# Ledger of designs, part 8: VHH binders against EKC/KEOPS complex subunit cgi121 (cgi121)

Target 1, 174 residues: EKC/KEOPS complex subunit cgi121 (cgi121), of Schizosaccharomyces pombe (q9p7j3)
Amino acid sequence: MILPLFPETQVHVFVYENVSNCAAIHEQLISQNPIYDYAFLDAATILYKKQVYSAIIRALEDRRDEQMKTKTIHSEVILSLSPKTEISSAFRQFSMTKKSKNIVVVKIDSKLTEEEEFERLDKLVEGNRVEFSDEELQKLIDFKVLKKNYKLDPSTLENPLASILSSIALRGYS
Short names: E, the ipSAE of ESMFold2; O, the ipSAE of OpenDDE; V2, 0.75 times the mean of E and O plus 0.25 times the DockQ between their complexes.

## First folded at step 4 (VHH; framework vhh_7n9e_1)

Design m2 (from n7 with R31S L100T L105F; at its last look DockQ between E and O 0.12; V2 from the best seeds 0.00; counts 0 for: pae O 11.8 > 2, placed apart)
Fold by OpenDDE, look of step 4:
Structure m2 (fold): chain B 174 residues (1-174), chain A 123 residues (1-123)
Amino acid sequence: as target 1 above (174 residues)
Amino acid sequence: DVQLVESGGGLVQAGGSLRLSCAASGFTFSSYWMYWGRQAPGKGREWVSGISSSGGSTAYASSVKGRFTISRDNAKNTLYLQMNNLKPEDTALYYCATDTSPFYFYSGSYDYWGQGTQVTVSS
């Protein structure tokens, strides 16, 4: 995938359900294994494709503007999902854990086609790939977690996407 | 309340070694990842090393790889940092830290940290 504002940056997003080796993946991440150079998100916290894309765009903008708060573009994506400025909070909110069941995986600056990237990632993730769509994401979401992460209330639940996108865009500007 | 108390710092000549300790209390130590960070004079905090709850996984900043070793004793609620081949640029206040959830080492931000122990390496 190519983003209009970043035509030279190739992005891929994958969704896996019923992942059996999240603990193992997590251990590799903590070890900073370069093979696992992705943003691994807990699918329970993701409701919309646009939520993910918005975070990606913000991360890319931060990089462009030399304003990244984290060391890698992938960690910046995770941070960008959060309405909070605290990095640790963002990771607790959105990053996969050892107990995660379903995950969303983001690759920035890919040199491979989507198919090739999938083949690489499929060796790392033991789960079922599903379509990256709002429909599939809605099956995996934990609304309690979502509401907590973005402080959604009855007034904002009518249009949660708008609230989420606003939170992402306005992080640090409150 | 979470409490982290560092010790083992001091003055050492370049090429020397030190072993830092961090005594943890107020939480289930064995359930959390632990980290070392440092702050040099006039510089911001930087991540140094991290270790998983079980100790099975470790990570290091590029500047200390091959010289520093992080370890933990969950029975003693203690985190360690073995520092070998110390350099003047390693001079800093060293602190241990933890988060309440799994964490990527790329951020350098933590929920809890100690007061630190001073390490000074002379040329």
Scores: ipSAE 0.007, ipTM 0.227, lowest interface PAE 11.8, mean pLDDT 89
Fold by ESMFold2, look of step 4:
Structure m2 (fold): chain B 174 residues (1-174), chain A 123 residues (1-123)
Amino acid sequence: as target 1 above (174 residues)
Amino acid sequence: DVQLVESGGGLVQAGGSLRLSCAASGFTFSSYWMYWGRQAPGKGREWVSGISSSGGSTAYASSVKGRFTISRDNAKNTLYLQMNNLKPEDTALYYCATDTSPFYFYSGSYDYWGQGTQVTVSS
């Protein structure tokens, strides 16, 4: 993938549905196994491709500007999805958990093609890959969760994209 | 002050065994995951193993699985690594580490780590 502001940074995003081994993946993340160095997001919290791209861009901007608050670029993506600056809340709300069923997986600074990265990731995730598209994401979202995570009011519920993207871009500027 | 002090390294012949210890102080040892890593000469740091705060969950790098066993004694604030069937490629400086930051951990993301203990495996 091409990110105009970060042309040297190769990023891949994958979506899996019906994942049967989220508990095992979660244990590998806690153990800090480097093979699992990805951002694993709960797809129930993601409605738009632009939601994910905006969080990636925000994390990369914070890295560039030496303003990261978390230990890795992948954990920074998870924080960057949140409208709030509190780290524990961001992880609780957006990260994959042991109980997750569908996930979005982000790799930043990849040295591999999309196909090569998929081959590696597919050995780790027991689920069905689907296209990273707004159409597929809409099938996996939990709208109740989305509304709570971004404090969406009735005036924005039909097209919440601008409110969500503003929350990601403006976090920390109040 | 958090302090992690490794011991038990030395020279051993291939096929041999060695047990490493890590004495921990300055934090509530029983509350955190603990890790072993290693660094061979001229190479970057390599994750070796991790163990949950209670000791109930463990994880290993594929290169050491079945040969190394991580354990801990929370009453003595001590982490262990039993290394069996050692190979020359296991030669490295071995260090213990922890991350006392809450939430979501990634490889190499440690707050504290020790000076390490040298393990040399001769052929």
Scores: ipSAE 0.039, ipTM 0.525, lowest interface PAE 6.8, mean pLDDT 86
ESMFold2 (binder alone), look of step 4: mean pLDDT 83; pTM 0.839

Design m3 (from n7 with R31D L105W; at its last look DockQ between E and O 0.01; V2 from the best seeds 0.00; counts 0 for: pae O 11.8 > 2, grease 26.1 > 24.2, SAP .728 > .668, placed apart)
Fold by OpenDDE, look of step 4:
Structure m3 (fold): chain B 174 residues (1-174), chain A 123 residues (1-123)
Amino acid sequence: as target 1 above (174 residues)
Amino acid sequence: DVQLVESGGGLVQAGGSLRLSCAASGFTFSDYWMYWGRQAPGKGREWVSGISSSGGSTAYASSVKGRFTISRDNAKNTLYLQMNNLKPEDTALYYCATDLSPFYWYSGSYDYWGQGTQVTVSS
């Protein structure tokens, strides 16, 4: 897909459930294997498509403005999901772990079609692809984790999306 | 309640300029992306321009790129659209809109719309 604010940047987002090889993927990420040049997110921390898109846009804005805090655009996406400025905290909050079962995978600057990218990613991820939709994400979310990550309270639970997006957009300005 | 009130429209000759304003209230303006759309007579609603919450990112429809400039003043809760080198085909009702998703510009669907301000460009 193409983002209106960044027409030269192609983005793909995939959702996998019941992934059996998260530990193996995680090891490759730690070793910085270039074949795994994606943002691998724990689906338990993602509630909305808009949450992911907002993080992507925030990361792209940082890159555009030469204000990236991390080394790669994908790591910046992970950072951008967090209301905190600390990179390690963001990764702990949103990045996939060895224990993850469901993941959201983001590719920035893709030169491939969605189908081609899927074929490539399918070789890396042993799981079931599901639709990238709020409906599917809602099935995978851990609300306890979500509430913790964004410090949601009863007053914000009516519209958690607004709070999440505000946290992403205003990171570092609180 | 969310309220968007557009102003600044009017009749202008081709090649002329207008500056639209949108006064926002009822929400934290600085937290949301803002958009301009328009609807010409007999045509559907179309996206014109968008701006990120901070104003750091902007986008334009190909038909207005290079002629229109979107901006915002978060301190005043106001969105602007500077329209230069106006053409008859720019004649439309211009809407201010807000959305939590930047992707809605493609669909033309937004969470909230104003009543619009009429822009008429004569040849």
Scores: ipSAE 0.007, ipTM 0.217, lowest interface PAE 11.8, mean pLDDT 89
Fold by ESMFold2, look of step 4:
Structure m3 (fold): chain B 174 residues (1-174), chain A 123 residues (1-123)
Amino acid sequence: as target 1 above (174 residues)
Amino acid sequence: DVQLVESGGGLVQAGGSLRLSCAASGFTFSDYWMYWGRQAPGKGREWVSGISSSGGSTAYASSVKGRFTISRDNAKNTLYLQMNNLKPEDTALYYCATDLSPFYWYSGSYDYWGQGTQVTVSS
């Protein structure tokens, strides 16, 4: 896909359920194997498509403005999901872990079509691809985790999207 | 101070072998992943291989897999790269590197890397 504000930047987002090899993927990420250059997110922390797009946009804005805090655009997406600026907290809260079961995978600056990127990614992830949609994400979310990550109190639980998006947009100002 | 000092480069004919060494100091070597990279003249840096802190896990670029072997000796704080069946395309400045950041995700960069050792493979 193309984001209107970043027309030269091709982005793909994939969702996998029932992933059996998150530990192996995690080891490859630590090895810095460039074939694994994606943002791997724990789907238990993602409720909305717009949550992911807002984090991508924030990361791209920070790259454009030379304000990135992490070493790659993909790690910056993980930070950008967080309401706080502390890098280790963002990774602990949002990144895929060795124990994750379902994941959201983001590729920024892709030179490939969606199908070509999927074919590459499918060789790396042992799981079932599902649609990147609010319906599928809602099946994979852990609401206890979501509530904790974004400090959703009783008044925000009725409409958590606005609170979540505000947290992403206002990071560093609260 | 973190120091990484490579050695073992040289001139070698195609099909030959070299073993590179990297002496590490200034950090707890056994706690961190170590990496080899290379840079040919006029080109960007290329990831070659990585090895876990214990040495139990390794990874390689497809261009060198099966020909190169990364290893480490934590008692000697030394990283190695055994390069077999060398090709002219392997000609480059080879450097060892590490990333002492708490985040080991794909970064595309390293906190520390050495000056490198030249490997030149003749046809």
Scores: ipSAE 0.138, ipTM 0.583, lowest interface PAE 5.5, mean pLDDT 87
ESMFold2 (binder alone), look of step 4: mean pLDDT 86; pTM 0.871

Design m4 (from n7 with R31D A59Y L100D S101E; at its last look DockQ between E and O 0.06; V2 from the best seeds 0.00; counts 0 for: pae E 17.2 > 2, placed apart)
Fold by OpenDDE, look of step 4:
Structure m4 (fold): chain B 174 residues (1-174), chain A 123 residues (1-123)
Amino acid sequence: as target 1 above (174 residues)
Amino acid sequence: DVQLVESGGGLVQAGGSLRLSCAASGFTFSDYWMYWGRQAPGKGREWVSGISSSGGSTYYASSVKGRFTISRDNAKNTLYLQMNNLKPEDTALYYCATDDEPFYLYSGSYDYWGQGTQVTVSS
């Protein structure tokens, strides 16, 4: 897909459930294997498509403005999901772990079609691909984790998207 | 039918001020987030500002932060944008908009928007 504000940047997002090899994937990420050049997110922390898109856009803006805080655009996406400025905190909050079961995978600057990228990624991830939609994400979310990550309370839970987006947008300004 | 009608645009010198208004009808105004966007010549739609249903929360694009102020009067079904210290780069067609959900940041896409009011800032 192409984002309107970044027409030269192709983005792909995939969702996998019941992933059996998260531990193996995590090891490759730790070793910084270039074959695993993606943002691997724990699906338990993602509730909306717009949440992911907002983080992607924030990361792309940071790159455009030469204000990236992390080394890669994918790590910047992970950072951009967090209301916190600490990179380590962001990764702990949103990045997949060896214990993850469901993941959201983001690819920035893809040179491949969505289908081709899926074929590549499918060799790395042992799980079931599901649609990238709010409906599917809602099935995978851990609300306890979501509440913790964004400090949601009963008043903000009525409109959690607004709270999430504001957290992403206002990171470093609050 | 949802209707949004903007007004208050015009020609102003750099450093000047304008106040835009958006009259809303056809929906329960007080239940929805409202937004301002703009489109400069040769450019795409740009998000400018957003305000929560109650008016308790406001948000701004970095390019207008500190200069523009969004507000609303739910009793009058009216959205406002106070624009101070205007710059030539603020020249654009300004439109108000609403969505069923909070604005998708930086998208510039809305479910409903008005026809817009022209703002021109001269050097």
Scores: ipSAE 0.000, ipTM 0.215, lowest interface PAE 12.7, mean pLDDT 88
Fold by ESMFold2, look of step 4:
Structure m4 (fold): chain B 174 residues (1-174), chain A 123 residues (1-123)
Amino acid sequence: as target 1 above (174 residues)
Amino acid sequence: DVQLVESGGGLVQAGGSLRLSCAASGFTFSDYWMYWGRQAPGKGREWVSGISSSGGSTYYASSVKGRFTISRDNAKNTLYLQMNNLKPEDTALYYCATDDEPFYLYSGSYDYWGQGTQVTVSS
């Protein structure tokens, strides 16, 4: 997939359910193994496709403007999901953990087609690929986690998208 | 109705050149960013190149940069793709595309694709 303002940047997003090896993937990420250069997100924290795309766009804008706060574009996506600027809290809240069951995986700057990237990723993730869609994401979300991460009250929890996207867009404004 | 009609495809040997055209109608062409995409057998659609509404900014996928040149003629409502030094990997059905908004913060997909024109590059 290509974002209009970033046409040189190929982006792929994959969703896996019932992942059996998150602990092994987590160890590779801690070891900074370059084969695992993706953003691995806990699907329990992602309700909408637009949530992921907004974070990707924010990360790419920060890279373009030389305003990134983290070492890689993939870590910047994880930070960009957070309403706060603190890196450690963003990773705690949104990143895949060794106990995660379902994940969303983002590849930015891919030089491969979606199917070619999937073939590579499928060697790393032991789980079932599902469609990246609002329908599938809504089956995997934990609403208690979502409410906590974005400080949603009952009225915004009825239609949380605008509140979530505003939190992403306004992060770090002073 | 929005219509995008591609032409100029064909069979060429590796190292050869082709020029694709996309005739646009049913919208104000000069207000819209235009794009080329392609679809190889068994693969999804992938982006190739884009051009701003004025033609002042051009963008290319890394696999084609330096070999392909996008251009537009707003007076003729026509989008072009000059393809040089073609490789077998460039074999695909090539589509032109546009969006109802130049930038989608949330979508990342195009609203309309043409029927496509086949490019086949023999080794």
Scores: ipSAE 0.000, ipTM 0.107, lowest interface PAE 17.2, mean pLDDT 82
ESMFold2 (binder alone), look of step 4: mean pLDDT 84; pTM 0.850

Design m5 (from n7 with R31D L100S Y106W S109D; at its last look DockQ between E and O 0.01; V2 from the best seeds 0.00; counts 0 for: pae E 12.5 > 2, grease 24.3 > 24.2, SAP .674 > .668, placed apart)
Fold by ESMFold2, look of step 4:
Structure m5 (fold): chain B 174 residues (1-174), chain A 123 residues (1-123)
Amino acid sequence: as target 1 above (174 residues)
Amino acid sequence: DVQLVESGGGLVQAGGSLRLSCAASGFTFSDYWMYWGRQAPGKGREWVSGISSSGGSTAYASSVKGRFTISRDNAKNTLYLQMNNLKPEDTALYYCATDSSPFYLWSGDYDYWGQGTQVTVSS
């Protein structure tokens, strides 16, 4: 996805499979260690690149408009993936947990090239980097989780993109 | 109900030591990171130290690193802060804290704090 309204905001997205140290990463996130200032998402909840970029755009719009509901831009991305406004539910549904095996990692406001940011992240994550692409994400998704998180009708499960993006864009509107 | 009760504060001479305790109840203590914070007179709350749920990972503010040691006893639902080589600038109300929320990204704001125990370090 392109970020036409945020041209000065560098965003990097990485995907790791077979991550062996999610519990250790989780402990560092809880301690609020600034080296781990990323959004760590459970890849089982992410099917499309556009899903991630739509959540990033929503979080950046809310920051710009002073309407963020969480304390950091990275936590706001996690909330923005959810069709619901309840913060704790969004984190339970989308964030990496101690039990996660595959993750999507987002860095917003990066001052580094993608490769430089990868070199830093690779020191923190023990897993295999794969390309951030719809093809790779489809291998890691759990469709039962996706259906539950976005309340997808069975008839839309083969191509649920529009339903998912609408849920992200319309959160909080009646 | 989450309850955090600090104890072990008091008046101590500079260079001395104190051990603070935090008794926890109302949650499964061994599942949560625990934290110490402090509030000096006329200042806001400051993060001091954190410890992982298992006790295997610790972190410290630079002002106390090497002097303070955080620990926990999960069998007794108790968090500790061993404070050595105390300085007058360590004078503060000390609070233990935890989050019942999955907000593990960088933040200094926690959902639960105890009432605090006063540490006063005399010159």
Scores: ipSAE 0.005, ipTM 0.165, lowest interface PAE 12.5, mean pLDDT 83
Fold by OpenDDE, look of step 4:
Structure m5 (fold): chain B 174 residues (1-174), chain A 123 residues (1-123)
Amino acid sequence: as target 1 above (174 residues)
Amino acid sequence: DVQLVESGGGLVQAGGSLRLSCAASGFTFSDYWMYWGRQAPGKGREWVSGISSSGGSTAYASSVKGRFTISRDNAKNTLYLQMNNLKPEDTALYYCATDSSPFYLWSGDYDYWGQGTQVTVSS
């Protein structure tokens, strides 16, 4: 996928459910294994495609503007999901854990087609790939976590997407 | 046409339990989030609980957390609400509801509602 505002950057997003080896993946991430150069998100924290895209765009903008707060573009995506500026908080909020069951995987700056990238990633993730869609994401969401992460309340639940996107966009400005 | 039919309500003493059922038809049950709401006498309709299409995710109002359990059987097109340790303040007409968006679980405004089943908890 090519984003209009970033035509030179190819992005792929994959969703896996019933992943059996999240603990193993997490260990590789902690060790910063280059083979695992992705953003691995806990699907329980993701409700909309636009949420993911917004975070990706924010991360890419940060990179463009030389304002990245994290070491890698993928970690910046994770940070960009959070309304908080603290990196550790963002990772606790949105990154996959050893206990995760369902994950969203983001690849930035891919040199491969979606299918080729999938084949590579499929060697790392032991789970079932599902469509990257709002319909599939909403089946995996944990509303308790969502509410906590974005501090959603009855006043903001009129338009949760707007609230989420605003949180992402306005990170560091509140 | 979407149809939701609740059952299982009744009179119970405080501390007692009830299990509500909602039979759904007229739509692909397994594709939709399902919800329970209730309306007490003289009060507005309020959200009680929600469950994802697959049943993997659940949510509860703070007033019922730890006491109520929502579940579903997609093969039977049925939604359930197990209510334990019932209190007089739980007295209400309980509705089954569905919506195309999972966000309505927090707003209490759903596209489709059943006729409801009466739950009365005596002190």
Scores: ipSAE 0.006, ipTM 0.219, lowest interface PAE 12.3, mean pLDDT 90
ESMFold2 (binder alone), look of step 4: mean pLDDT 84; pTM 0.845

Design m6 (from n7 with R31E S54D S101E L105M S109D; at its last look DockQ between E and O 0.19; V2 from the best seeds 0.00; counts 0 for: pae E 6.5 > 2, placed apart)
Fold by ESMFold2, look of step 4:
Structure m6 (fold): chain B 174 residues (1-174), chain A 123 residues (1-123)
Amino acid sequence: as target 1 above (174 residues)
Amino acid sequence: DVQLVESGGGLVQAGGSLRLSCAASGFTFSEYWMYWGRQAPGKGREWVSGISSDGGSTAYASSVKGRFTISRDNAKNTLYLQMNNLKPEDTALYYCATDLEPFYMYSGDYDYWGQGTQVTVSS
């Protein structure tokens, strides 16, 4: 897909459930193997498509404005999901871990169609691809984790979208 | 102060071998992943290989897989790269590197790297 503000930037987002090899993927990420140059997110932290797109847009704006705090656009997406500016906390809260079971995978600056990128990614991930949709994300979310990550009170948990998106957009001002 | 010092480079004929060393100091070497990278004149930096803190996991660029072997000796705070069957396209400045914060695991840009050791492979 193409985001309107960044028309020359190809973005793909994939969702996998029941992933059996997150520990192996994690080792490849820390080795900095460029074949694994994606943002790997724990799906337990993602409730909405707009949550992911807002983080992508924030990361792309920071790259455009030379204000990135991390070394790659993919790591910047992970930071951009966080309501806070502390990098190591953002990674602990949102990134895939060795214990993750379901993941959201983001590729920015892709030179491939969605199908071609999926073919490449599917060789790396041992799990079941599901649609990137609010319906599928809702099945994978951990609401206790979501509440903690965005400091949501009980009255906002029914439809917390505006609170989450505001936290992403206003990071550094709150 | 983190210091990384490479050695073992030189001129070698195609098909030959070299072993590079990287002496590390100023941090707890055994707790961190280590990496080798290279840069040929007129080209960008290229990731070559990485090794886990205990040495149990390794990864290689496709251009060197099967020919290069990364290893480490945590008792000596030393990282190694054994390079076999060298080709002219392996000619580059080779540097070792590390990141001391986990949030850089998605990055090829390192917080610390050495001055490098030159490897020149004649055809």
Scores: ipSAE 0.056, ipTM 0.503, lowest interface PAE 6.5, mean pLDDT 87
Fold by OpenDDE, look of step 4:
Structure m6 (fold): chain B 174 residues (1-174), chain A 123 residues (1-123)
Amino acid sequence: as target 1 above (174 residues)
Amino acid sequence: DVQLVESGGGLVQAGGSLRLSCAASGFTFSEYWMYWGRQAPGKGREWVSGISSDGGSTAYASSVKGRFTISRDNAKNTLYLQMNNLKPEDTALYYCATDLEPFYMYSGDYDYWGQGTQVTVSS
């Protein structure tokens, strides 16, 4: 996928359910294994496609403006999902853990087609790929976690997307 | 309150060795990943090494891999960094750090840092 605002940057997003090797993946991420050069998100924290895309765009903007707070574009995506400025908080909120079962995987600056990237990633993730759609994401979301992460209340539950996108866009602009 | 106190730094000639220690208190040490970072003059904080809660997994920055060894003694609530074949570019203030949860090393930031111990490597 090509984002209109970043035509030179190819982005791929994949969703996996019932992943059996999250602990192993997590260890590789901690060890900075280059083969795992992705943003691995806990699907329990993701409700909308636009949430993911907004975070990606924010990360890309940060990179463009040389304002990244993290070391890599993928870690910046994770940070960008959070309304908080603390990196560790963002990772605790949105990154996959050893206990995760469902994940959203983001690849930025891919040189491969979506299918080729999937084949590569499929060797790393032991789970079932599902469609990257709001419908599938809604099946995997933990609303308790979502509400906590974005401080959603009854007044914002009417349109959670708006609140989420606002949180992402306005992070650090209180 | 979480407290991390580093020690063992000093002046050493290139090719020399140092062993840093970090005394931890205020949390259940054996349940958390621990990390070393450093900050050279005029540079930002740099991740150096990480170790899992049980010591079974370790990671190193490419710049120190093969020269530094991270270890821990959970009975003593102490983290260690053995630094061999030191180079002038290793000169920095070295910190130990921890977070509430393990996360990607790519983050480059942690919730808790010590005050650091100075390591100076002369040519």
Scores: ipSAE 0.020, ipTM 0.299, lowest interface PAE 6.2, mean pLDDT 89
ESMFold2 (binder alone), look of step 4: mean pLDDT 84; pTM 0.850

